# VH-VL binders against Protein archease, part 2

Target 1, 141 residues: Protein archease, of Thermoplasma acidophilum (q9hkc1)
Amino acid sequence: MDSDDNRTLSYEVVDHESDIGVIVYGKTYEELFSNAVYAMADLIVDVSRLKENRKMHEVITGKTPEDIMVNLLSRVLFYLDTYYILYYRITSKYSDGELDAYFYGSEIPEGIEYRNVIKAVTYSDLAVKPEEGYAKIIFDL

## First folded at step 10 (VH-VL; from b3 with heavy chain H53Y L100Y, light chain S31K)

Design c16
Fold by OpenDDE, fold request of step 11:
Structure c16 (fold): chain C 141 residues (1-141), chain A 122 residues (1-122), chain B 107 residues (1-107)
Amino acid sequence: as target 1 above (141 residues)
Amino acid sequence: QVQLQQWGAGLLKPSETLSLTCAVYGGSFRGYYWNWIRQPPGKGLEWIGEISYTDSTYSNPSLKSRVTLSLDTSKNQFSLKLRSVTAADTAVYYCAREDYTYRGVYTGFDYWGQGTLVTVSS
Amino acid sequence: EIVLTQSPATLSLSPGERATLSCRASQSIYKYLAWYQQKPGQAPRLLIYDASKRATGIPARFSGSGSGTDFTLTISSLEPEDFAVYYCQQEDNWPYTFGQGTNLEIK
């Protein structure tokens, strides 16, 4: 990765009926949001095969951290669907129901296989719990 | 109107650390990417690096090992440190703002500082 | 890194004439290309971004075109204040890079 941020991110995949989910870990909201974006993106395509060359900024709002999570991940899906850019890394500041997020990603090069087609982010078993050190997100396939 | 103002020491000896600061006036510090660019006398432009409000950074690989970018959000300032300078680091240094679009389209460096000449001489 | 090559190195023209400056990228950069004007003792000034979009306050005589690897900055009718050095710059990938510049001088 070209960024000065060389963190290695990890997540766990969970089965949920006919859908797919992830458990990500972090001690702050920002970490959980960041790791969730990475995990979702990696469910879509092997992000290790991507090289960052696109960036954008957006403020994500929601009544709860769970709402923020859904809205954030939904925006990532939106940009993938609309502009064919997969944002898989974010840095952010969370305060007062707002996530000030900087997105980093790239187009998906030809020849890279899609792992999953995610249709939507769901509220099923959704949890964002920095105090417990994890977030759980279920995606609709 | 947005204005960028720079300051820092303009004369250094080899092996010292270059330190420059850029202050942003008349506009939001958030939502942009803040950059440093340098220009040796009589030569072209070299991008040094960028930093976002969240301290996410990119640096030119040619300088990465010596460059540190930082923010002081309380002052709407961002700074450049370049360690172990040599004569090759003599240049006019500029801070600049970079804008963006949601499609990942960038708008270039739309606002620039006035530049700071840094001369490295023994 | 992506290399931008500008041509010509120097362009000598008179006021009122049309100026055409070229910038070629070593690989496709889509439209992630900006043009700058720099006068002696001044910081560069953004003219064009996204290959063809004029920055705020830039006169209509400046126009940008191109995509992929070949880009052009055109000044339809040169004004005395237009004589300066012009740089192209790509934002497709880090590190961002500039062309070596075209010096537009008065004939």
Scores: ipSAE 0.877, ipTM 0.940, lowest interface PAE 0.6, mean pLDDT 95
Fold by ESMFold2, fold request of step 11:
Order: C-alpha cells, then sequence, then structure tokens
Structure c16 (fold): chain C 141 residues (1-141), chain A 122 residues (1-122), chain B 107 residues (1-107)
C-alpha cells in the first residue's frame, strides 16, 4: 500500500519552494522526535514496505531541542547514506540536553522507489514546541 | 563482571501464567537489549522477545499474543510473563543481553542468565 | 521466519582434529549470523558474531566464515573442552531464529 495521503499518518507535509517539510504533532519531546523520524523516513521511501530488522542505540546531544532534532535526523540520514539502513522508528528518553534513543529500521531493499532524496535537515523555520503540540522541520532536497 | 541472575516459579499448571525476573549486575541497561530465550528439554533454542531501557518491546510472533515483557529501571530488572501455558511451554528459560557495536553491528547474546527450568504439568 | 539448517547433526572427532560445522539459511541474511556453544546444564556461550568476528575471550582456534545463505564454523584443532552442542543464530530479521544444533562429540 502507498502512503501518499500524509493526513492518515501522524504528520502533515509542508511545501516550501524547492524544499519539503513536515509538521508533526505530540505533547512531549519524545513524541515529537519519534514522529519527526517517522515523517522524514516516510518522505524518503514508503515505510510500509520496509521490515523492522535493524536496530541501534545512540545518545543525541544538543544545546536546544531544535539542535537535538537536527542532530537526530542528520544521524538517520548518515546511516542511510553510509550503510543503506533507514531508521524510521525510535523510542527515547529526553533529559538534560540529551536524547537517549533506540532506533529501529531496515536495510533499504535494492531497487526500492525513493519518494525524495533528502540531502540535509535545515534550521529553516525549525521549531520543537511540545507546549504547543507540534514540531516543524524543513528538509533540503 | 556483568552477571544476569534470574528467578521465578518452576512448576505451573496448564492455563497459569509463567512469570520470570532477571536482574542485571555489574553493568547498565542503557545501550543494550534485554532478551528472553527458551529451550525445551532436549531441543533447540527459541527466541521469545526483547525489551530496551525505554520499554520498547519486540516479541516472537508465535508467542506474542501471550507474552508481556516489562522492565524496572530502578532495580535493573526485566521480566517475562507468558499467559495460558501448556505442556508445550515446558523449557529452560534464559535471560540474555544483546549488544551493538559501532556501526550498529549485532553482537549476538553475550551474557546469559543461568536458566530457570519451568515445568508445566500435563 | 528464517529457517537455519545445521549439518551434520552429529560430528564425532578426536582432540587435535579439525571440525567444520555448517549452517544454511532459508534466505540471504548477508553476514548477520552468530554461533554459540552449549554444554549440558549450561547457558549458551557466544563464540562468533557478524559471521566471522570472535566474541571477547574466545580462543583463536574458533573461526567463522560465509555470507548470504551458507556459513561455516571451524575449530582448527579440537581441545577436550570443545566437545559440546553448537548453534547458529540469525540476526537479520525478527523473530531471531536458531539452527537445530550440531552435536560435536568425542570419538
Amino acid sequence: as target 1 above (141 residues)
Amino acid sequence: QVQLQQWGAGLLKPSETLSLTCAVYGGSFRGYYWNWIRQPPGKGLEWIGEISYTDSTYSNPSLKSRVTLSLDTSKNQFSLKLRSVTAADTAVYYCAREDYTYRGVYTGFDYWGQGTLVTVSS
Amino acid sequence: EIVLTQSPATLSLSPGERATLSCRASQSIYKYLAWYQQKPGQAPRLLIYDASKRATGIPARFSGSGSGTDFTLTISSLEPEDFAVYYCQQEDNWPYTFGQGTNLEIK
């Protein structure tokens, strides 16, 4: 099944000129980070076509929640680019300028259709606002 | 150095719930996955499931409707419940640690509990 | 579910001999395979992970090789303590599965 209807998922797509972004919803930092990872991964490939057979753990640090979001999503892109593993789900605990994150994903099958090639996570319009129930992230294509 | 010590009731009647606990000494929960594996007498090994420090769980589909995994981070303990047991659930049950190296490479199960024989009467 | 088939079921050898144990996967698991040794009354002991990497404290006489569907555990010169049951286990996909074991027994 295709998942092009982003409104049935926990995120909404935001178009911005030649870039793409998402708004994700959640009342905690953990929810916002988790939903952002899923959203970015689903923009890259149809996640419903992937197994969940790879896992790892990393502690992501940053001075602000926005820094942590960029660093977190950039790590996901790093593993995709370097090892061809797309981590699309995390469980985590946020505290003291760190995100203790457990990542779950899949090696990318050869020949899978990419929806988008995301080059980088940007600070453009970046917001991580659990008190307002959302985060917004813009990606470079 | 790292030690896993496990306990729980070893004799059950059919339809009862198996309940086992594993305590971790000489190491931390963070950065690892905590597993249960069982071995029926004279047979091979069957993976039951895993739990992480963040209470993330994944279970063998053949058992998942009956399995509950839990973790108590304040005591460095994790637990298995297996509901509605039958004689087929008679086995030695092991808790085990799973690690990942740099690059996310699986390292297998590097530390194991000594095992708990659970016998389900017929 | 990925099925691992080990051969032979029983291997009878003497100390000093070379042992070769086989594990075949029902589908490619790349290099995501581990080997364990188990003696009666004991928990399994991790020997090899990632098909060929020795776990900490495992003697150099143990080596693993293979990728895809065919994997081998080799013990270059058997010591008396090496006679045990050996299991392979795949780490490619949940549920994790084990082979049925090879019993390495003393002749």
Scores: ipSAE 0.100, ipTM 0.706, lowest interface PAE 6.9, mean pLDDT 88
Fold by ESMFold2, fold request of step 11:
Structure c16 (fold): chain C 141 residues (1-141), chain A 122 residues (1-122), chain B 107 residues (1-107)
Amino acid sequence: as target 1 above (141 residues)
Amino acid sequence: QVQLQQWGAGLLKPSETLSLTCAVYGGSFRGYYWNWIRQPPGKGLEWIGEISYTDSTYSNPSLKSRVTLSLDTSKNQFSLKLRSVTAADTAVYYCAREDYTYRGVYTGFDYWGQGTLVTVSS
Amino acid sequence: EIVLTQSPATLSLSPGERATLSCRASQSIYKYLAWYQQKPGQAPRLLIYDASKRATGIPARFSGSGSGTDFTLTISSLEPEDFAVYYCQQEDNWPYTFGQGTNLEIK
């Protein structure tokens, strides 16, 4: 454990009418899920201004990797809306139908500037394709 | 119900590596954080570090350069290595379980191993 | 790192008396504080978590209170088995830290 901070891969923003989307890169399901969590969080606030001081564990289920992605990102939004905790980093193990995920994040500082208010994760153009090296997610603002 | 059993060498020479193993019985290995804590004879408790089922770790900065935490999920075991020991590392070493609920309520360390005295000769 | 200071260092009381043990944090830890009991030759035993919630199997005479920086463990009527060392511990931030202990001894 040479480093306590796990960096995620970068993401690209794509415009989608009045909504916003991201493309994230990764060669495994775990990488794509991790990079998607980071990307969505960074669209909400500048993650570089957050201190990692909260953790939790959940198992995310779904019939497809796309279902798991929506359920995963929706849980992150739930914790933000309900408890003002933004989880922006995960470590996980993926198996068919299940993502065993450990979440790390931050209480949102009072007065932090929000970049976007994301209402929901959508199924529009949703793709989770590690064999092609990417995932694409569209958010409803 | 849940039981933690620990073992490892109790006598070391300076510069050797401390190596301890903790096995988990009667409960789930997934969904928890697995910790090591030590207590020098007659003194207080010092947290060493934690590891999750997905190999995510945090360690006490005072020990970080010398600590390695690892898992063997096939045997429900986790282990501590502490490199380059000195007499100052003489202590009783405990493994312990840490839980969090879905709301993130902290529950402390609810199950502990019985402890292993490790003595580093001078 | 967060320093926890326990007082008193030693508390000498008799069975049947009320014990009050204090723990002060160097910064706010909200309610992320636990209390442990430790007897000679044994591992610590969790008594209280989340500042005020009793762990399973802990007698009702043990109670915890406080938030922010000031926390208290109270034993309403001491039993002979309650004479031990007590530690507080914070779980707000890494590294997790313990207080130095209060020795509750029989007079």
Scores: ipSAE 0.232, ipTM 0.765, lowest interface PAE 5.1, mean pLDDT 89
Fold by ESMFold2, fold request of step 11:
Structure c16 (fold): chain C 141 residues (1-141), chain A 122 residues (1-122), chain B 107 residues (1-107)
Amino acid sequence: as target 1 above (141 residues)
Amino acid sequence: QVQLQQWGAGLLKPSETLSLTCAVYGGSFRGYYWNWIRQPPGKGLEWIGEISYTDSTYSNPSLKSRVTLSLDTSKNQFSLKLRSVTAADTAVYYCAREDYTYRGVYTGFDYWGQGTLVTVSS
Amino acid sequence: EIVLTQSPATLSLSPGERATLSCRASQSIYKYLAWYQQKPGQAPRLLIYDASKRATGIPARFSGSGSGTDFTLTISSLEPEDFAVYYCQQEDNWPYTFGQGTNLEIK
């Protein structure tokens, strides 16, 4: 997706047949998780049209950073599907096995148009590599 | 039960920096939002800003250029600094806790500090 | 910024009467509204959140209602300790804002 002023994109969309993938950039786990949440949310709706008026806190656990990424993004999808709240921004602290995350988002406005309907976060080609400066996530549509 | 106790200098000269600290007792510091609210004498309440455990901050736009919020997780304390004060900043300052419901709806400010009157001389 | 307008500014009633306090928002805030009581020299006390839910330890005589732009705090039978200033506060959007207050005074 392109920005209004053609500046550097915060994420890069990658083709994957009938699914969608993203590459996000960051040099820390916290940056990669934050950028992945934003990227997935922006694939669902135009985030620039949303308020930031809902907040929550959750600790996301997993055996690997990749497990935490799947669990984190799946949690965002859960709130969207169940309560129609899209959490599109996080601030967090990462320690091995845990992401202590504060989520920020908005109820989905009734008239907003969805860009995509994401069914699931997959493990396909999943990578969370702050030492290499990127994460890659494939979504099931 | 959760208790908030606040302290800081109560008398300032114009252009000085207001500095208040709030300590949290009897409860978790994690998982909540920590707020400052002020009330000029005889007037209503004005929200100043909030800080989360992860150092995420929001401030009232009318004050944002002068406000610094911080926390010290080792002491379960959070702090307000307000630069370049004037007589208009004379108020009782409160710290307060905010939680959320399972659905991400705020519960209001459920615990408050005792208040600190800050007077800015003319 | 969401403006909350409370009415009346002053309400004079006797113990045992029903009090009805109003808060109107400048735009819809759905049910994201809290009510507070403040007595002289004290911090505000949370009464109601999410428009209608009583905070912990708040007596059943306090109830909140409304959604959208029009909200009401009702005290079904006033006790002497209920005479105070009452504030509404919106939680829908940053910055959080308060109404100007209703002074509930003993007649």
Scores: ipSAE 0.200, ipTM 0.743, lowest interface PAE 5.8, mean pLDDT 89
Fold by OpenDDE, look of step 10:
Structure c16 (fold): chain C 141 residues (1-141), chain A 122 residues (1-122), chain B 107 residues (1-107)
Amino acid sequence: as target 1 above (141 residues)
Amino acid sequence: QVQLQQWGAGLLKPSETLSLTCAVYGGSFRGYYWNWIRQPPGKGLEWIGEISYTDSTYSNPSLKSRVTLSLDTSKNQFSLKLRSVTAADTAVYYCAREDYTYRGVYTGFDYWGQGTLVTVSS
Amino acid sequence: EIVLTQSPATLSLSPGERATLSCRASQSIYKYLAWYQQKPGQAPRLLIYDASKRATGIPARFSGSGSGTDFTLTISSLEPEDFAVYYCQQEDNWPYTFGQGTNLEIK
């Protein structure tokens, strides 16, 4: 079931050697983190075919916004791998090395095809730049 | 220890807007989901909606068009507004805390307000 | 929405007896099920969450079991203060829903 947030999220896919990346857009750290989670999840499966029925709260920490991004997206992968829940939407508040994040997602139903198998979030060409309005993340396939 | 205290007008006319507030003492908004539940006299419980620290909301589809949830971190309060009330909205309204979910684990509503009777009558 | 059906509607027992309350879901909810106790004029009190986990401060005589669609709340030996209305509640999906309640009354 959808929340009151009906925002349509968009991202660009970029090729990076044998890996895959995304460029997401946003004017705040929270927007970039949110859009990155959505983009990564959508690289894994068509998230439009999922219906939210799971939620989770976690505080993500890091020395830099880039560290936060890697740790955040790695957490999403962890929950998918460990608990078979894909979180594809987050709301959050960011403050100096701490992201207070609320995750929303669901299990992946049978019959939904996996688009990509993401093994890890990398630091390659990683950028989180709200002042420039974008973030770039490369994933290891 | 966490304590929830709620207040608001208990008597309304049809078409008016119900407005209730719940204050949280002894705890933070962070890491929890803040809910409203109601119970008509002599009947069962109905979930109204929830709001998180980041203002993300879910509302019962049966009430969604009339419900507004809000959170005021500066006052450590969250509120419910229910528009266009009728006699069917007569109930005891409760605010409640749901502990944060972790790794897909849900914990139920562990702390409740004292309840507020709201009567809608002509 | 997910419908929870509780049975029996009323259960009449004496102190010291064993109470068994049932909650059936209209669809599988895995273990996302909570139990509450409510006494007249009071807010509900959380007893069990995740189908079988006892909430803080809840006596050991309360236990929950079940998964999927069928759940049970058991009170091993009733105390006088246990006579109340009991509700189950699902957390599998929005909207969250409650059973209609079981009234546990003294015989």
Scores: ipSAE 0.866, ipTM 0.937, lowest interface PAE 0.5, mean pLDDT 94

Design c16
Fold by OpenDDE, fold request of step 11:
Structure c16 (fold): chain C 141 residues (1-141), chain A 122 residues (1-122), chain B 107 residues (1-107)
Amino acid sequence: as target 1 above (141 residues)
Amino acid sequence: QVQLQQWGAGLLKPSETLSLTCAVYGGSFRGYYWNWIRQPPGKGLEWIGEISYTDSTYSNPSLKSRVTLSLDTSKNQFSLKLRSVTAADTAVYYCAREDYTYRGVYTGFDYWGQGTLVTVSS
Amino acid sequence: EIVLTQSPATLSLSPGERATLSCRASQSIYKYLAWYQQKPGQAPRLLIYDASKRATGIPARFSGSGSGTDFTLTISSLEPEDFAVYYCQQEDNWPYTFGQGTNLEIK
């Protein structure tokens, strides 16, 4: 079963030395955070092959939007590594250095191939710029 | 301490729209999922749908085309609209809160409204 | 959708006896199962979540067990107030679904 959210989402992949990055687009912090989570997850596996059956809530904090982005994406990786659940969709409200985030995702079924193994989210060339309509994130492979 | 109180019209004619509201007292909307469940007289329970604080929704496919869930944080209320009702929609409707764990495990519906009987008749 | 089948449909017992209620899922739902108690004219009350964890305020005589497809609610020694309808509910996947219920009545 699909959520009632029918938004189309796209991202650009960028090469960064031996690492990989994404550029996501959005006009709000919430959009950028959401799109970044999706993009990272899709770098790991083909998200279109997954079906949502898990959800959770967490408040992500940081001194800057960039910090929040790193912390958010790092939490996604944490849940994948620890609980084997890939959260690839989030809805959120951003205010005063806090992101109130609701995560949606699933386990990765057998037969789904991993595209990339992401070790960490980096601060390299990190940018979260809703006023310019984009965010850029580099991942350590 | 958390209490859910619900209200709405209890008598409808076919094709009308069911409208129910649930108010939350003694707690926050944040960090929970807010649900609607119904129970036809003398029958079991059917999950209708859920909404989060961020307006993310899931609805039962059996009702999805007719269901609209909404949240009014300023009033600490969330609402259900069910369009084009028929006699089959006659039921006691409940609002309920759903909690969660960080492991992706859910704690069930731990708080319920008192229920609202909605009767659809010609 | 995931179908939950409860058995028996009706269970007739006396106070002090042990009650065993079954819930079977059409597919594995791991431990994403909750149990509810409902009395006439009242909303359901959460008893057990995550298959075996008691909700706040639920007496120790209530216990849940099982994983995968087969689950059991046990009431070790029935109290008069325990006679009601009991529902299981899965939270493994949308749409969330309930069993058809077991009516626990006094013999």
Scores: ipSAE 0.878, ipTM 0.941, lowest interface PAE 0.6, mean pLDDT 95

